# Ledger of designs, part 155: miniprotein binders against a7ua95r516to809

Target 1, 294 residues: a7ua95r516to809
Amino acid sequence: ASLSLLSISDLVPDLQFIFFWMSNAIEILYFIQQKSPAYMQTIELMDDKAGSKESLLSATISANEEAMTILEEVIMYTFQQCVYYITKTLYVVLPGLLDCNPFGTEPSSEQCRRAAGVCVCAVCVMPEAVRRVVSVFQTTSDLLQQYQVHSEIQSQMFAYLFFFTNVSLFNQLIDKGPARGWFQRSRVLQIQASVKILLDWAKGAGHNHLAQKFFAKFCSTVTILASPPQQLSQMSWKALCAEHPSLKPVQLHRILTQYQLMAELGPLPIWQPSSEDEAYIYRTVDLLESFENH
Short names: E, the ipSAE of ESMFold2; O, the ipSAE of OpenDDE; V2, 0.75 times the mean of E and O plus 0.25 times the DockQ between their complexes.

## First folded at step 11 (miniprotein)

Design fi15 (at its last look DockQ between E and O 0.62; V2 from the best seeds 0.68)
Fold by ESMFold2, look of step 11:
Structure fi15 (fold): chain B 294 residues (1-294), chain A 83 residues (1-83)
Amino acid sequence: as target 1 above (294 residues)
Amino acid sequence: DPKEEVEAMLRAAERLLEEARKALEEGDFERAILLAEQAIWQIMKAMYEAEKYGTDPEVDLKLYEIEFKADQILERAEEELKK
């Protein structure tokens, strides 16, 4: 069975319930981990009359192990459920980033950008398509903070959400871009600006490192496509690979092919793959990214 | 004239970049970041407008150079704040 929801706001009640239990399980697990050594030490110091000390120690170890196992399972399950529902809503709204015009609004207000932790707020006006994506991230951030979820788990959550976003946007651009006109440079420049707004939100939310790490493939793609022909035509294949290590040879080759078509450039000798990469530029199995993180 | 509008955006971005560079030199890293980001936004908008109405290669390269310099100021200032 699959739950298809169109809005993050429709999911908030269910997410509140799930975050509540995830946060509580994390706190209880931490408490057991911090207190278990001290309790075990007090058992070790007890007088071992009639051998009962070893039985008590064994029972205590078994109870702690069982409790920690159950709590770890609850944490894993609740985390997976949060990710599942959040990414379902995110998947619905992400394609709009590829079709929007961000230059009708100014999301980089100095006052809004100087706000304490989150760049996106009610005083910032942003394109509807970008706002829908940011709303998913912001709602997630608000819920994580509301339920005081451990900061390490918050980081893991956003690492996966950014990973998912990167894969979704990259795959749609590569797969649908030719038919949708998304490789035309004016469109690429709009996409670049829309992604800039999203990255600015991530920076203001304290997730800049995660966003830079996990958006690298999509950002590299857009950076290449947005580059002036006079500049890009001076960069060799090897230079482009070095500048954009997140792109596989087949992906870079496809991006440059689309660039040549849109810029009306003929084949450029400088973009010939290195001998090491020549075998890889036709590996179609490597073109699209997997949503499964290994 | 679309070319005149793009040139005005370019000049505005150049002023922002110079102010960002000065803020970086003075150690005002928060201001350097804000000014660099404003310059980057102006350049992205200018590149889009130039592309919509046709792009002079000289203007296109100049926009690219300013954006590159603004990115470097931004990165340097952010690194200094993380210290």
Scores: ipSAE 0.711, ipTM 0.903, lowest interface PAE 0.8, mean pLDDT 83
Fold by OpenDDE base, look of step 11:
Structure fi15 (fold): chain B 294 residues (1-294), chain A 83 residues (1-83)
Amino acid sequence: as target 1 above (294 residues)
Amino acid sequence: DPKEEVEAMLRAAERLLEEARKALEEGDFERAILLAEQAIWQIMKAMYEAEKYGTDPEVDLKLYEIEFKADQILERAEEELKK
């Protein structure tokens, strides 16, 4: 099956199997970690019948260490497999987010239970492209909850998925944005709104802190590009660096250069990099984010 | 008139912002968050509509200022709910 046809729903049976083993391995590991001290103490309190106690203690320690090592390997392997399958699904649906227009569909008033008025509730008016991305995250969340996966592992998984999403979206925007017109103010506003819907979902799902942390670079990029020319043209390079610390100098310089071209602004001396940053703005290797840094 | 529509949206966002501020002052942090989020959405829509018809620079700056103020209310209200 072409990667293009892989929906998260098609992967659910395989993911269920992996999550089952991951959860069980975590539970067994936790059990061994909690009970091992008590078992060792029990052996230490036994009558020393002809040196058998020391041998039994050594054998028990060795068996527990081996079991724990195997369980940790199973947990790591199953975690990696989950991430692999989920990120493949994200890779397919994420490009649609950058082309999404969330303002084109009138909110169907019927589904928003909360507001007596024009519910601008992002959830009620979730564009299909955003819904596909959210569905991947929601399915992941549902599976983690179904199998009662430890909260730390859940947090690590979402951290990685948000990291992957941010890197993917950022790299696509920087690389393809100029050619696709994604730096046009109207398109930037669409992208900003689409990402806000995703972030609002993450907030509602209890992942607000992780989302804010790992989407910071993409959000900073979109925030700069969405800024009115009158406002942004008054901001110095140093001020922009301070407000957007997630952006490397080379990234900020590229964004500002593309903004200048799009807004038909002349050269702005105020956006000139500092002498300290001048050497870094030419490091094109640092322009795109790496998937390996996590 | 598209300009009149954007101005109406701006006025709606200003009302939501003021209600959010009032809710924050009253200690109704959940309501403040909801109202601030609504204000931000209204501003984003207004900016998008303004861009389609040619943005008045003064209107664009005013929209940006309201968004900034709404974000500040949102942040403060979220911080208070964590205490």
Scores: ipSAE 0.693, ipTM 0.898, lowest interface PAE 0.7, mean pLDDT 89
ESMFold2 (binder alone), look of step 11: mean pLDDT 80; pTM 0.759

Design fi16 (at its last look DockQ between E and O 0.01; V2 from the best seeds 0.00; counts 0 for: pae O 10.9 > 1.5, placed apart)
Fold by ESMFold2, look of step 11:
Structure fi16 (fold): chain B 294 residues (1-294), chain A 83 residues (1-83)
Amino acid sequence: as target 1 above (294 residues)
Amino acid sequence: DPKEEVEAMLRAAERLLEEARKALEEGDFERAILLAEQAIWLIMMAMYEAEKYGTDPEVDLKLYEIEFKADQILERAEEELKK
């Protein structure tokens, strides 16, 4: 019997409620910030013959600061609740990206012949695992637009969702990859294609720069793992660090170790860490990423 | 024959790459983007098929080089279109 997975659409009513109040709080905060200087100026123009001007000015400053503090807390709380619901769904669906085949179920011979003979865009299909992740992002985008959430808050939301996605996929790959066979090059090529589908969604949705920034660690990992042995073995440690600045030394070292095993390049380490990095390749506490870094 | 199928995809990707390069030179940046993206997807499929049946290092490196060149065309065309 197939196991039923949690769907983002089941959470939409709760998300609608939260986005509604987040959007309201943002609008009120913006109004106070925009209008507060003008009101303070009218108080400053008052005649201060009985000392009431100083009391009114002090009370107005205190009321504005209290109101802005409350609204900022409401915005922070509603933002946190949105990410809580959305990331609960993402956490369930993301591991499937590591096990799916984006190249489809048709015989390879027929796909090859069709692609070779006719120049058509659709040689890959979106597997169900990828569709589930895209659905979470698309539903989030639709809700943010429906409630007219300020564009800077929308960007922060997707920055966090892409960050969460990157951390989840990277940690799963590093932690479970050896046991699950995810470092086999054929599997890495499938993972690379699945991630490209997500990146293409992000580009079409106007989030390309955020996706490029926050998927960098996972994308670097799969790029290294997918590289031909002849090309990668010619690169020094220093060159690899320079091409992949998102990877910590311990992470790069682990990835290259798995690559060398996968490509059967012998037991002698090919890539020598720089003197600066050698102390850091032993820091296994830094191997996995924290979900709370941003 | 799996090797013939990978070679057919390689030749198709080379043709797409040349068409993308010509479109870029002619200033048809949207067409260059489309053609480069098609080449990239075809190369990714060819790499996967080659890995399934065994990797000839020469073919593997050619696929990698075509993908790299297609990415360069894509990036250049997208930059020009933003102007």
Scores: ipSAE 0.694, ipTM 0.906, lowest interface PAE 1.0, mean pLDDT 83
Fold by OpenDDE base, look of step 11:
Structure fi16 (fold): chain B 294 residues (1-294), chain A 83 residues (1-83)
Amino acid sequence: as target 1 above (294 residues)
Amino acid sequence: DPKEEVEAMLRAAERLLEEARKALEEGDFERAILLAEQAIWLIMMAMYEAEKYGTDPEVDLKLYEIEFKADQILERAEEELKK
């Protein structure tokens, strides 16, 4: 199927199967972990007739360890498969977020129109591009809840998805932004508004801390770019580093350089990197984020 | 440029494979699997981006090479975990 036709809804049947097994494996693993001490204690309380107790204990430990190992493998595999399918869908819809004009008039979602005619819920009033991204996260949340996946695994899933989203959006903005005009203040304000809608959704879904943590780099970039020239030109390199600690020196330098070009400010001595950072601003290998560092 | 993006993703996948190989050599089979799977994921994304500008035989060959290497690491790591 063409990438343009791939929706999260099309993947739901496959994801349901994977989430089912993941949830079951987690539940069984948890059961073994909780019951194992009780089993061991029960064996320890048995009469030691001719070393049978030690043998039984060893066999039970070994069996539990083997079972736990298998279950952990199943959990890891199913988790990875979920991440794969979901990130594939995100990859398709995320570019639309950068081109989105959230200040335009967008029709309400078709699903809500069918149910209630005109719906004014937060999702229905979202721009289409934002709604598509939110729909991926919402569907993921709904599936995780439907199968009662352990909260820690849910948090790990969203942490990764937010990480992936941040890396994708950041890299696209840094790499393609100048050419696509995304560094223009008007466009940056649109991006900022779109991301705010996404962050507001994440807050409403109970993932505020994770969203703030994993979107920090992208949000910092957007915040700098959205700043008026009069304000940003008064901020020193050190002040900007302190305010945006999620940005590497090379990243901050790149953003400021592109901002300077866009705003026609000329060279600003106040943005000169510190002697400590001067060696790092030329590390172009660190400019784009890696998907490896999760 | 979509081609530059694909090339960047390929380079990232190659780095993951190298790390996966190192993990395998160090006996960290779980990490090797995770890294190899991530490389495969990047390759898949690269394939999708490559579809936007058409078939490039050099890119296709590189994608297959990385996939093959990733699969080899996975197979070896899985075999070692079964011992």
Scores: ipSAE 0.006, ipTM 0.247, lowest interface PAE 10.9, mean pLDDT 83
ESMFold2 (binder alone), look of step 11: mean pLDDT 81; pTM 0.773

Design fi17 (at its last look DockQ between E and O 0.58; V2 from the best seeds 0.65)
Fold by ESMFold2, look of step 11:
Structure fi17 (fold): chain B 294 residues (1-294), chain A 83 residues (1-83)
Amino acid sequence: as target 1 above (294 residues)
Amino acid sequence: DPKEEVEAMLRAAERLLEEARKALEEGDFERAILLAERAIWLIMQAMYEAEKYGTDPEVDLKLYEIEFKADQILERAEEELKK
């Protein structure tokens, strides 16, 4: 009940207002930056017969610096407000990705072929939990484009949203995964497919590089957990660390422990940490990621 | 029959992978991307079905190998298309 206020559709009017003023502040800032050198040069060419040229230059410099400072503060504040509202809705909808089944009950080979051929339409065929997350990203993208927000600011927005998504999904998997059965391989394969839908959306939206960078930890986790036992059991700890540098030793150790348990590979640890890493595999302070790193 | 379905998906994914490889060699990067994506989704479905019904490790490893190769073709084709 109390979470219904967190729907992205309920927040659109407020987001429209914030994006409008953020875009205006950015455009005014860039206008001042582009025009300021020419205006200063015009003042420099002025005749100084009344002795007022130095005072006008000083006042112009001071006014420009004050205006730029105020505009930068407005841009930062509006950016933070957008991020706050959007991540609040993401926090509510993201857990559903870990429980949904993107494969459905019908044989889906034709569905898979259509989704690959019509990337824009893939959202319409996916389970509701995935659609809710994609809807937040798509609504954000639509608003940023509608209000012509500068492309660099759009990239920063999605960098943070992908960072937030990665942290939220990773932390929930680590925290709740054992109790929820999310380390069962059949569930990991479902999660992998759901994440692929998000990655495909990001690629189609022009954010593939950001998604690859900021989803790395969660994607590495799912890649390891989805691996066949015959293949993973023959990889050394060092090889896994090299293949998945985004995972801290305590995180990799926890993931492999859960994998070994669920694949019933016996109680004797298969993957022995390097002597360098052995001091770090029980550092529970490093197990979960912080939402405040960005 | 679940085993028969998984094996049929495996054979279809192998065909898609070969067609994607040929499209990449011919410089038809858009077609290579389409075919590789279709193979990836089919393999993901096959791996999920195989896990539910059980299958021998050889099939599981073949599915894994095809998915890996399809990912490589996809990345190569997408990089070439951006040029």
Scores: ipSAE 0.704, ipTM 0.908, lowest interface PAE 0.9, mean pLDDT 83
Fold by OpenDDE base, look of step 11:
Structure fi17 (fold): chain B 294 residues (1-294), chain A 83 residues (1-83)
Amino acid sequence: as target 1 above (294 residues)
Amino acid sequence: DPKEEVEAMLRAAERLLEEARKALEEGDFERAILLAERAIWLIMQAMYEAEKYGTDPEVDLKLYEIEFKADQILERAEEELKK
């Protein structure tokens, strides 16, 4: 099947198998870790019959170490496989998020309709493009819960998935944004609202801290681009660096340059990089985020 | 008139912001969060609608100020719920 046709639902059977083994391996590993000291102590308390105690202790230690090593490898392998399959599905659905218009849909809830006329809250009908992204995360969450995967592993998985999502969205916005008109303020506002729906879901799912941390760069970019020209033109380079510490100087400079072009602003001296940052704004290798070293 | 609609949304957001502030002062942090989030969504909608017809700079700044204030209330209320 072409990558374009892969839905998260199509991968559920394979993911279930992987999650089953991952969960079991974790459980066995914890069991060995908890019981190993007690077993060793029991052997140490045995009568030394002709040097058999030392041999038994050594053999038990070696067997436990080997078992733990194998289990750790299984956990790492299964984790990587899960991430691989899930990120493939994200890769397919994430571009749709940047083209999404969340403001075109009538509010689904009667409460939202009565209160605001137009409401784009998380309780309202989630736009299809956002729903597809959320479905990947929700399916992942459901599987992790179904197989009772340890909370630390769950957190690591979501951390990586949010990282991947942020890198993907950020790189697409920076690279393709100018050509696709994603730097137009109306389009930026759509993107901001779509991402907010995703973040609201993450908050509701108990992943608020992770989402805020790992989406910081993309959110900062969108926040700058959504800012009124009258306000942003009053902010110095230093102020913008301080408010958006997740952005590298080269990234901030690129964003401001594209904003200036889009808003038809003349050169703004206050946006000139500091002498300290001036050398860094030309590091084009640091412009896009890497998927490596997470 | 799109301008009148944006102005109506602005006034509604200001009311929600004030209600959120009162809820925060009363110690109803859950209500403060809900009201602040609602204000933010309404402001985002208002900003989008304003951009369609040509944004009045004064309206645009006012929308941004309300969003900022709503975010502050939201943050404070969330911090209080974590204690």
Scores: ipSAE 0.650, ipTM 0.880, lowest interface PAE 0.8, mean pLDDT 89
ESMFold2 (binder alone), look of step 11: mean pLDDT 81; pTM 0.780

Design fi18 (at its last look DockQ between E and O 0.57; V2 from the best seeds 0.69)
Fold by ESMFold2, look of step 11:
Structure fi18 (fold): chain B 294 residues (1-294), chain A 83 residues (1-83)
Amino acid sequence: as target 1 above (294 residues)
Amino acid sequence: DPKEKVEAMLRAAERLLEEARKALEEGDFERAILLAEQAIWLIMRAMYEAEEHGTDPEVDLKLYEIEFKADQILERAEEELKK
């Protein structure tokens, strides 16, 4: 199918093909691993005439090693292709999370509004921008289940998708946030709520640990930016570093600079970096995150 | 009156937090999680409404404190359910 189509639904046929072959390669690899020890033991029990037992054992070991190597390469290649196509669709929909207002809709049902009195109902309609991102994750999850992909591979897939999501959102916020007004606290509170909806999906889907691990940088950023000025201004640089270890000094410095500007707390820097960190707060090469896995 | 709306949300969140704490003490961890999540959502909306309509710093700090406590209840209840 065409790579120019970036909707996840348009990519499903291509993803089905790739998942099919990835799953087949995994099953064949598993079969070889399960049967190899038993087959080797059978060869060792054979009657050894004219030395054919040693030749058969050597050929069997070599064939197993070659087959396993080829299958591992197929699995890696198909995994990378899945990730490539899925992340292309994520890249298109993720920026919408930064412009979304999840508070602009009352609870979706009259029963929910009457029962709750305030917006506390779980039946609220998911905002469109969040729904688009969830749709990519849910479609991926459904395909992995449909083709019975091994749970360890499913976890690795979502680990990378969450990593990609974190990098994309963080870089967009840092790079475009000043021009787009995303550092204003009311906008940060909207972003925080939108991300919480996404994190709640991940928890319900069984990926809470992965989401907590791989969203840490973006979540730390939003947590700092959402903090009341009276609370944040009392925290030292050292305390903020300790509470947010996922943030590099240049990143924390940039976030606090934008916070101080938007909260109109004056031009004099409130947070003093440690002497060790002073060398690193202006390293702009370290400001944005790489999409390469680390 | 936006200030009355935010203060009503604050009082509702305080009630939800107390009920979540009681549920946690009684070992009803699923109920504690539900109530803590409801409090967190209410607080997030209240903070947004307060920011849009001119915040009282004292109310803003109280919302922050309740959210922190609700998060602690949520984490503890979820840890107990994994056991």
Scores: ipSAE 0.738, ipTM 0.917, lowest interface PAE 0.7, mean pLDDT 83
Fold by OpenDDE base, look of step 12:
Structure fi18 (fold): chain B 294 residues (1-294), chain A 83 residues (1-83)
Amino acid sequence: as target 1 above (294 residues)
Amino acid sequence: DPKEKVEAMLRAAERLLEEARKALEEGDFERAILLAEQAIWLIMRAMYEAEEHGTDPEVDLKLYEIEFKADQILERAEEELKK
């Protein structure tokens, strides 16, 4: 099937199968871990008839260790398969987020209309492009809950998915942004709002800390690009580095250079890299994020 | 007038910001969060409308100032709810 036709809904049956085995393996592993000490103690309290106790204890330990090892492998394998399928779906829908205009619709929520007159919050009509991304995350959350997957595994899943999303969006923005007009301030504001809807969803889903951590680089990029020229032109290189520590010097330099071109500011001496960072701004290999650094 | 619309949104965001600040001072952190988030969303839309219609740079700076203040209220209120 062409990647363009792959929806999260089409993958649900396969994901359900994988999540079923992952959950069962976790439950069995937990059961063995919790019950093994009690079984060992029971064997230790048995009358030692002709060395049978020691052999039974050794055999039971070995069987438990082997079972635990197999279960850990099943958990790891099923986790990787889930990530693989979900990230494929994200890869298809994420580009639509950068082209989305969340400001094109009136607020549907009466509360938002009364308070602010205009809102694009999660209670209002979510743009279709954002909805497609949120649907991937929501489906993942629903499956994890349905199969009662351990909270640590859920957190690891979302950590990776947010990491993947941040890398994908960041790299697309840096690489294709100039050519696609995504560095135009109006477009940046649309992107900022679209990502905020996603972050608000993550907050509502209980993943606020993970979202803040793993989206930091993309959010910093969008924050700089959304800044008024009057404000940003007053910020030194050192101040920008301190405010946006998630950005490498080469990344910050690229963002500022593109901002300068877009805003027609000309060269700004205040944005000149420090002598310490000057060598790093030319490291183009560090410009784009790697998917392998997780 | 697009300019008048942006200015009206600016005034509405300033009201929300003040209400959020008051709620924070009163210890109503949930309300402070809600009001601050509403202010931020309104400001983001106002900034977009301002950019699309070519408004006064002074208005744009004021919108940014309100957003920054709303974010500070939001952060403080969220920190207090975690205690």
Scores: ipSAE 0.740, ipTM 0.916, lowest interface PAE 0.6, mean pLDDT 89
ESMFold2 (binder alone), look of step 11: mean pLDDT 80; pTM 0.761
OpenDDE base, look of step 11: ipSAE 0.738; ipTM 0.915
ESMFold2, look of step 12: ipSAE 0.713; ipTM 0.911
ESMFold2 (binder alone), look of step 12: mean pLDDT 80; pTM 0.763

Design fi19 (at its last look DockQ between E and O 0.60; V2 from the best seeds 0.73)
Fold by OpenDDE base, look of step 11:
Structure fi19 (fold): chain B 294 residues (1-294), chain A 83 residues (1-83)
Amino acid sequence: as target 1 above (294 residues)
Amino acid sequence: DPKEEVEAMLRAAERLLEEARKALEEGDFERAILLAEQAIWLIMRAMYEAEKYGTDPEVDLKLYEIEEKAEQILERAEEELKK
């Protein structure tokens, strides 16, 4: 099947199997870790019948260490497989997030229409492209809960998925944005709203801190590009660096250069990099984010 | 008129912002969050419509200022709910 046809729903049976083994391995590992000290103490309290106690203790330690090692390998392997399948699904649906228009539809919720006249909240209007992305995360969350996966492993999985999503979206925006018109302010505002719907979902799912942390670079990029020219043209390079610490100098410089071109602004001396940053703005290797840094 | 619509959204967002501020001052942090989020969504739409139809730069700056103020209220209210 072409990667383009892989929905998260098609992967659920395989993911269920992997999550089952991952959860069981975690539970067994935890059991061994908790009970091992008590077993060791019980063996230590046994009568030493002809040196059998020391041999039994050594054999029990060795068996527990081996079992724990195998379980850790199973946990790592199953975790990696889950991430692999889920990220493949994300890779397919994420490009749609940059092209969708959340403002194109009227609010479906009468409650939001009454309260704000025009509401674009996640409850009222989730564009299909955003819904597809949210569905991947929601399915992942549901599976983790169904199999009662340890909270730390859940957090690690979402951290990686948000990291992957941020890197993917950021790299696509920087690389393809100029050619696709994604640096046009109207398009940026659409992207900002679409990402906000995703972040609101993450907040509602209890992952607000992780989402804010791992989406910081993409959000900073979108925030700069969404800024009115009158406001952004008054901000110095140093001020922008301070407000957007997640952006490398080369990334900020590229964003500002593309903004300048899009807004038909002349050269702005206020956006000139500091002498300290001047050497870094030419490091094109640091322009795009790496998937390997996690 | 698209310009009149943007101005109407701006006025509605200003009202929501003031209500959010009042809720924050009254210690109703949940309401403050809800109102601030509504203001932000309304502003984002107003900015999109303004950009699409070519509105007055002064209106665009005013929308931005309201967004920043709404985000500040949101942040403060969320911090207070964590205590």
Scores: ipSAE 0.757, ipTM 0.923, lowest interface PAE 0.6, mean pLDDT 89
Fold by ESMFold2, look of step 11:
Structure fi19 (fold): chain B 294 residues (1-294), chain A 83 residues (1-83)
Amino acid sequence: as target 1 above (294 residues)
Amino acid sequence: DPKEEVEAMLRAAERLLEEARKALEEGDFERAILLAEQAIWLIMRAMYEAEKYGTDPEVDLKLYEIEEKAEQILERAEEELKK
């Protein structure tokens, strides 16, 4: 019952059941919203000889309100259950992204030579750790399409999954990075490649805009850490804040501190916080992200 | 030699970038995207190999600049496809 019982494939039957009910509730809610005006108009045109028109109109309004309330609750509950099951799986598989090597352990230069000056061979391979994360996203996407879940709800689902992924990866990098050696530039470059595989999946799946938005903090962190010292050392604190608005001052300060240690750079005057930001760089309460939005 | 391998990757990425730029100018946006993506992946590999074996700062900066230009081509071509 090891990690294999936490795989997305083990959850598919439960997710199928939940998506089935969610999609049905959405379809019924849409039907009520689209067809109710026509039915109400029929009642309003009805002959009111027995006085039943006003009673039927009132009962219909009340029934519609009750039905819509129940359906909205079902949609909300089923959505939350899907997110719960899927993020439990993501929680287990995401840490592996920080330790894997998408460039492999063997030289690849012979494959590039075969391309005769144009590299058409594989530059990287998808590590098992990355495949597990992609499998969660792909299975989720397949189920949402199989049950024809409304596209706006599909987008909200992936917004939450990308948000969860971003928070999980960022917090682990900040918390465990020094002890695990994840701030070493060779490791950052591996992490950057692993994340690009996820971003490429999101782009191919039609979720590029959501990924750009909700991965912004982690991507900014990795972009800074991957930057050549000669380039980064010429960027002021103000320029870094402007280029990476998703990072809070305490977060940017911590990232630059780790960068200085790994690149063996002394304090740089150009990286001194602005006077406006100086009060915020030591707010440790703001260092880690919450799994709640806001 | 690792240094020669990194420099060969750099030259291949420069070639891919130039072809991506030409494809963009010719309006072949799908080809521009494909070529720019290939350049980006090659540069990411080159930066990783350079870091493992010690980086010439000049090569490191060139790799960074090519990656930035390739990203710009990607963004431009993807915007044009949406139009």
Scores: ipSAE 0.785, ipTM 0.934, lowest interface PAE 0.6, mean pLDDT 84
ESMFold2 (binder alone), look of step 11: mean pLDDT 82; pTM 0.783

